VH-VL binders against Flagellar basal-body rod protein FlgF (flgF). Designs and how they scored, part 16

Target 1, 245 residues: Flagellar basal-body rod protein FlgF (flgF), of Caulobacter vibrioides (q06171)
Amino acid sequence: MDNALYVGLSRQMTLRRELDIVANNIANANTTGFKVEDLMVRTEQAKPAKTLDGSSPVKFVMDTGVARNFTQGPMTKTGGDYDLAINGMGFFKVQANGGERYTRDGRFTTNPEGILVTQAGAPVLDDGGGQITIDPRLGPVTVGKDGIVSQGAIRVGRIGLVRPDDLSTFAKDGDNLYRNTTNTAPQPVTDAQIHQGMLEASNVQPVIEITKLIEIQRAYESVAKMMDNTAELSRSAVERLGKIN

## First folded at step 18 (VH-VL)

Design K144 (from K140 with heavy chain S55G)
Fold by ESMFold2, look of step 18:
Order: sequence, then structure tokens, then C-alpha cells
Structure K144 (fold): chain C 245 residues (1-245), chain A 122 residues (1-122), chain B 108 residues (1-108)
Amino acid sequence: as target 1 above (245 residues)
Amino acid sequence: EVQLVESGGSVVRPGGSLRLSCAASGFTFDEYGMSWVRQVPGKGLEWVSGINWRGGDTRYADAVKGRFTISRDSAKNSLYLQMNSLRAEDTALYYCAKDSYGDWRYGAFDIWGQGTLVTVSS
Amino acid sequence: SYELTQPPSVSVSPGQTARITCSGDALPDQYAYWYQQKPGQAPVLVISEDSKRPSGIPERFSGSSSGTMATLTISGAQVEDEADYYCYSTDSRGDYVVFGGGTKLTVL
């Protein structure tokens, strides 16, 4: 009955992890550019547990990390000159946390020095890794579908979009940013376009995530009940054995 | 000169088939989404079908779904509409239209052809 | 399923202001576009992204969007503005595009 207890505890730990992920998805249902997450689970089979009767192998389910769905979220209008949305599979580059970071969140502004920055103040990088500086004296900013930033006839720079070979190599880095977890630089993207005056909404579907919460809670209660029953059976068996003599 | 020229409109009987073509010139065809928009003479505009710049995303109005197929050919700078199982209500002037972006959903139709007339009558 | 609703006609005298409305549930989240169509001609874009006037469109044309209603305004309408006007936008999910039913503007 030790095997049932270990399986129950393992499932409760996985369910708590999954609950945290689902709660985070719900909290970010209105976060610009957010990509819904799910628990990445693998199964593994451990060597048989050592009991007096040589019981059957114990199967564990362990998480291996977070799977993130990078499906395009809906694009909605804002009218803001510094609001940008990506249509297609690409990321903006920004300078944050001592290096290059990546985001789908196109809520940008200018700092007092005229540098194009994120809401947290991180500079948005051009296709060569440099900052983009807007001169307020040159009129309104236009961002073309190819990422070329201009003010009137003057080209200010180009917002370059990048994508890794494997999207699973991008990990969360806070502030709606991703970091590259590999040594391989993300490559420029040619199959995505930028839309000025729009923002990409989260691809979280709140009803689906709430349904997951309910299912997780019910699964947790079911495991807890089975563990209580197992403990009762073990206690009863000990009491019966104590009365044999 | 930026131009879209439709062709292939004809008179057909109900149940017949017809293939419309649209030849594009004066712009980089592969950067833009394309659509077919129809108009019954004296009536309003109706979006029929759209295709994104890479050709992988196609959409159809409910009235034509399953009967019409949109396609594009980058080598020929051409947009096509294969129309099968034609009905009387498909009688219209069919315009070829270029989106300002690679996806016809999030931009304007900034270039239009002059249209090709399709008449379905018994 | 998703529709953009326009009045079938609007009539004004030369020099008056014409207002053409377009109602749609997705308009708070999606840009409206306005097309002018004169008889025998292809449509011409007159207002982009709710309120932007393309190059070559007279200043008398303006646009706005508030809530579920977009409005094309022609201040000081001229006889040459007599045409059919269509609003155009996408549905709430961004899956399909739709034209309004059209509004015939008469200037007399």
C-alpha cells in the first residue's frame, strides 16, 4: 500500500504545479502578447519498490517543464503610434537584464531621451542590435509592415523580428519577456509583418482555463480521498495484526 | 503602374463551373494578401474569399464555402478563383482586390481591378 | 453571422454636412474602413483605420469610431461626392471581413 501512497503524493505534487500554471494563465488573460502555458509531463518507470513481497514496478509522472503555445493571439486596434503587433511568428528584440530579450508585447513608448522603449523602459532594438531614437521635432512616427521606422521622409531605423529554430528554447524572463536559453542566436524573420496602431491580445481562453481549475480541484480531492482510505486500511491491518497474539 | 486585371467571367448555366484569373503588375505580389469581392449590379459589395501572402491561409464566405477555391501563383503573379456548382445568386461582377498587408483581415483593400462579370442563368 | 449595418440612403444639399453611420458589435476592437463607389467604377478607399485620410482624399472627408458605431462625415458635401459608401471591417475574432450594406449619398 506504500506504492499507492507514493503515487498519490506524486499526483498531488503534479496537480499543485498544474494549478499554479493555470492560475498564471488566468491572471494573464488580458496581458498583451501573452502565450498560454501548460505543464509538460513525461512518464517514467522506476525500479520496483523494495517491499517484503517484491511488488510490481512503480510508475511515476514527473513534470519536465512548461509547454508554451505560441499561436497568434487576436490583434485589436488601439490607434497608438507606438503600439505594434506582429502578425506571424516572430519576436521584438529588446535590451534588458544584461542582454537581448524577446517579446510579443508591442506596447512601446519613448523615454525622455527619445529612445523607443518598452513599458518597463527596456530599449527596443533595431535589426543590428542598436537603439532606435525618435526626434520629436521630425513629426509623427510611421512603422511599415517590414518594420522600417520613419518620420516623414527620414528613415530612423528598422525594427527587426527574430525567431529561434525551436520555440521551446525561449524561457520566461519576467516583464512579459523571453530569454534565449541556448548558444544559437535567433534568426531574422521574413514571414511576419508589423501592424502599427494595434496590439496582440493574449491567446488565453479564460473559460477553458477555468474548466481546467475545476478538474484539477476535483482530481486533487479524489487523490486525497484515496490516500485517506489507504491510511485507514493500513491502520486497520496493524490493529488486526496486534490482536493475533 | 500598379494594376489588377480580372478575366474569365462568362455566362454559364446553374451547376456549371468557371475559373476567374487576376493578373497583378506594378507591385511585389508576394508581399500582400489578396481577395475576391463580388457585387450584384445595383447592389452592395460582398467579400467572397481571401488568401494570405504565403498562400497557406484561405478563407471563404459562408455562401460559397465548399464550392469555390481561391489560389495564387507567385511565378505568374496571379490570383485565381475556381467556382464550381454555380447558382443564380452567384451572378455578380467579381473584383480582385489587394490588401495593404500580407493578411487580408487587418488592412485595407488599396488596389482594385475593374471586375469580370459572371452570369448564371438557365 | 457578423454584420455591419448602414442606412440605405442619406440626402443632403450642397454645402451641408453628411453623416453616414455603420454599426457593428466588433467595432470597439477592430478598425473601420470606408469605400466610395461611383457608378461603373471600382471602390476607392476614403477613410482608413477609423479616421485616417489617404493621400488624395479631400479634407472634407473625416471618420470616427465610438463604441459599436463608426461614422463617415463629409463636411460641406459637393455634388461630386454623390456615390455609394461602404463601411468595412473584420469580425470580433479577426476571422472574416465584412462590408456594410452600403449607403447611397444624394447631394441635391
Scores: ipSAE 0.635, ipTM 0.836, lowest interface PAE 2.0, mean pLDDT 87
Fold by OpenDDE, fold request of step 20:
Structure K144 (fold): chain C 245 residues (1-245), chain A 122 residues (1-122), chain B 108 residues (1-108)
Amino acid sequence: as target 1 above (245 residues)
Amino acid sequence: EVQLVESGGSVVRPGGSLRLSCAASGFTFDEYGMSWVRQVPGKGLEWVSGINWRGGDTRYADAVKGRFTISRDSAKNSLYLQMNSLRAEDTALYYCAKDSYGDWRYGAFDIWGQGTLVTVSS
Amino acid sequence: SYELTQPPSVSVSPGQTARITCSGDALPDQYAYWYQQKPGQAPVLVISEDSKRPSGIPERFSGSSSGTMATLTISGAQVEDEADYYCYSTDSRGDYVVFGGGTKLTVL
């Protein structure tokens, strides 16, 4: 009886977390460069709980972390000189939160000093880890597919495009940023290209996420019902015992 | 000089097979996506197939899906189109085209060959 | 199936402005490209990314895009501009690309 309640509660907690993740996906379906997340769960067979209505049993579920899907998002035109999209597996380097961070959000601009920055004001880093300074006097900026930034005939820098050996080592650091959780630096990418005047949309599929949301809610309700039934049985049992004594 | 030269076009019977080739020169072949585009004489352009610069992403028009296979050989700077189960409606001049990017979907076809004629007739 | 729609023909007198339109549902999010094809020749890129003119293309060629409509404009059309023009774009899902049906431009 107690085990069933415990298992149910555990499952509810996991489902709640799943719900939060899916909700966040949906909320960011239109966020540039956003990557869809999924809760990784492991089902344990050792502590099963059965429903009283003959429905599917509730199993103990362990949260094993969050998986990020870094598949390519749709490429969308913007015509913006500082809008950049990565086609392939790679990340822009930025200076944020006290260190090097990574992003797929290519909504860039220049600050008053002429430094290329994210919308939040974080400097975009070149392949050497330095800032990229744009001089308005040199004319419009061209960014080649290889990341080379030019103004007229002058090369002003190269966009830092990097990738870790293992994508799972990138942890979310808010604001569409990732941080490297290892001591190994991400390496320059040679099998991706940059498109100026485009942005990468999120790879969230709203219909799929909505479907997941509905499924999670149904599961949550099912577990709740099971727990209520179990609690009722326990209460009734206690009452019966009290009447006998 | 940047150029593309198609070859392999011939007359074949319905149900037959044919392999087209496109030889690229004057540019770094492996940095660009490639496509096949066909044109019936006196008619419009029709995209047939595309392959990205790494060869890992291939796409086909619905009309040729399952019958045609696009491939590339970096060592030979060549693009290929294997055409199987040919139909009369496949009769056309076939162009190979270079994309301005590695992904043929998001660049321009900035270089074209002169085309090779494929005729499917009984 | 995604389609780009062009008028089958446009006629203009020398020195006048020719406008060729291309309609497509994906054009708000995808770039349009324009190709010129003269009889017996391969297509030539004349406009890239809605409005960019490649090197070697005369300045009289320009492109624009608004909503679901892309437009190729030839200001001061010349007899040599007589050709077929095709718009080109990627579908909304990014699965494939399509050409418009083509527009025959007559300069007379």
Scores: ipSAE 0.875, ipTM 0.951, lowest interface PAE 0.5, mean pLDDT 93
Fold by ESMFold2, last read:
Structure K144 (fold): chain C 245 residues (1-245), chain A 122 residues (1-122), chain B 108 residues (1-108)
Amino acid sequence: as target 1 above (245 residues)
Amino acid sequence: EVQLVESGGSVVRPGGSLRLSCAASGFTFDEYGMSWVRQVPGKGLEWVSGINWRGGDTRYADAVKGRFTISRDSAKNSLYLQMNSLRAEDTALYYCAKDSYGDWRYGAFDIWGQGTLVTVSS
Amino acid sequence: SYELTQPPSVSVSPGQTARITCSGDALPDQYAYWYQQKPGQAPVLVISEDSKRPSGIPERFSGSSSGTMATLTISGAQVEDEADYYCYSTDSRGDYVVFGGGTKLTVL
């Protein structure tokens, strides 16, 4: 088999993964707190494969994972008392799926018990890992820049922000949540602030993602053309070598 | 009492330099973003520069980029504006303003100083 | 460049309602703030986050925002309310902040 054909197949698989990632980014361009994703790629010099002209070096493009860009998305007003945005590097802590989970999505509400929860019903955790309970009889909720939740003069609790030492340790866990993939607890954050009445928009820039889509389509066409040419040359070579005379 | 006191305004020739200071008192300086806002007498307010509470994020209006530098000193509870390559259009009353948050872009200026006058004249 | 547009002046009689408008394309996504400035004085915040009145600001001051228009309303305007009023907000991405051109309120 021709080395160029194997490189072409490897490249097509990588391009398909890039397409899926770009499509997911575009689909989440309006998802609160969404962080744009990109494919991490490493180029490897492959061991030469034998061809009719001898060995030639081939470069494989290998998918090493997904990189997330945690750059701050724009913050926009909503006027909602339970809408919170983080300005700075940090995550809200929630209780979901049998453990602690983390999110930049500050769309919160109260459940019938008055517990502060995400849109999916996961309790939002305070700085000590406990739930935050809002009493609707105590008036409107106020959340200060330090995360202190108050109703009038009564302090209800404090929304703690956390950050891992390495952001790559956070993996997607569905419902716009991240899970910690290590045994090291994320640390409290002091260099970020909470803004009540605002939400963080996705940091996806749709024009950039559409440009990537166009470039992926062009690259796919180029690889497909190369593979068709290589396959035809290989068939011709096998046909000539398999014949007597 | 919460207050901001600007100083350092004077008369200077075009192309000259000047350093403005703002002394903060009566609040925790390190919790808030700070800005410089200027006003030509008889004209409107113009935001000049901002710095976040930790000092690492700074921003400048286009008219002053590359000429002005904002900084803060948490030990002295002070905000500074280094003004270089001054032009006649930089003549204004310069206010020091405290943001209600640690970042000047998403809050209000809830405390203002009385301003320090900078005059750029030949 | 993003800008906020205000009328240059508004006149009312004492006891009447004054309305000062501020137009900006980013106002659906960003809060508006209102500052009062009397001659020879520093600006004073009178409305925060579209409609919130800071402590110490008289109840006759209120604010609203709808579409690309923010409005400062002074119900029962008094002669002491005569001042310049500035709206202030952020562009759509929160990259920089801007003041409106100012509105001179005259209370006759």
Scores: ipSAE 0.652, ipTM 0.832, lowest interface PAE 1.6, mean pLDDT 87
Fold by OpenDDE, fold request of step 20:
Structure K144 (fold): chain C 245 residues (1-245), chain A 122 residues (1-122), chain B 108 residues (1-108)
Amino acid sequence: as target 1 above (245 residues)
Amino acid sequence: EVQLVESGGSVVRPGGSLRLSCAASGFTFDEYGMSWVRQVPGKGLEWVSGINWRGGDTRYADAVKGRFTISRDSAKNSLYLQMNSLRAEDTALYYCAKDSYGDWRYGAFDIWGQGTLVTVSS
Amino acid sequence: SYELTQPPSVSVSPGQTARITCSGDALPDQYAYWYQQKPGQAPVLVISEDSKRPSGIPERFSGSSSGTMATLTISGAQVEDEADYYCYSTDSRGDYVVFGGGTKLTVL
């Protein structure tokens, strides 16, 4: 009985985390560059304490982390000169949180100094790790599919487009940013292109996420009911024993 | 000079097969998505198939799914369309078109060939 | 299926302004492209990304997009502008590309 309650509690905790993740997906369904997340779970068998009654192994569902799906989001037109979308596997380089970070959110602008920055004010880095400065006097900015930034006939930089060897090494660092968790630097991407005047929408599929949400809620309720029933049975058993003594 | 030249169009019977070719020149072929567009004489343009610059993404119009196969050869700067199980309704002038980007879905067809005529008749 | 709707024909006198419309549900999110096709010739791109004019295209050609409608405008239409015009765009999901039905422009 105690094992059942413990298993139920463990399951509820996992379901709660899953619920939070799905809720976050839904909340960010319209966030530029957002990537859908999923909770990774595994089943572990625990040997019950040696009881005289030969207790059956208890199976627990354990959270193993969050997986991110980096599949391509839809490309949406904006007409903005500083709006950039990546078509393919790659990330923009930005300077944030004390170091190099990566993002799929191509909503860029210029700060008062003419530096290309994210909406949060983080400098967008070129392929060499430097800042990209735009001079309004040189005219409108053109960004080629190869990431080359030009004003008229003048090349002012190249957008840093990089990819880690293993996407799982990118950890979320808030604000639609990723950090590299390894000592190996991400490499320049040659099999992706940049589209100026477009943004990548979230790859979240709202209908799928809503369906998941409903399923998770049902599962949660089911587990709760099971736990209540188990607790009631235990209470009744104790009461009966008390009456016999 | 940037150009596309289609070839392979001919008269075939229903159920037959045909392979179209498109030779590209004057631009870096591997940087651009490619498409086939067909036109029935006196009718409008119809997108048939597309392939991205790396060849890893191919898509087809519903009318040709399962019957047509688009492919490309970077070494030969060539685009191909393998057409199987041809039908009378496949009769059209087939154009090869270059996209302005590596993905034909998000660019313009800025270069067109002269077209090659495919006739499916009994 | 995604569809782009064009009027089958538009007529203008020389020197007048011709407007060809293209209606599609994805146009708020996707760029429209315009192609000109003269008899016996391959299509030619005349407008890219709703309003960009490629090099070599006369300035009288312009494009705009608002909501679910894209418009090709030919200011001061010339006799040589008589042709079929097709709009082109991608669906919202990026699964397919489609051409409009085409518009025959007559300059008379």
Scores: ipSAE 0.876, ipTM 0.952, lowest interface PAE 0.5, mean pLDDT 93

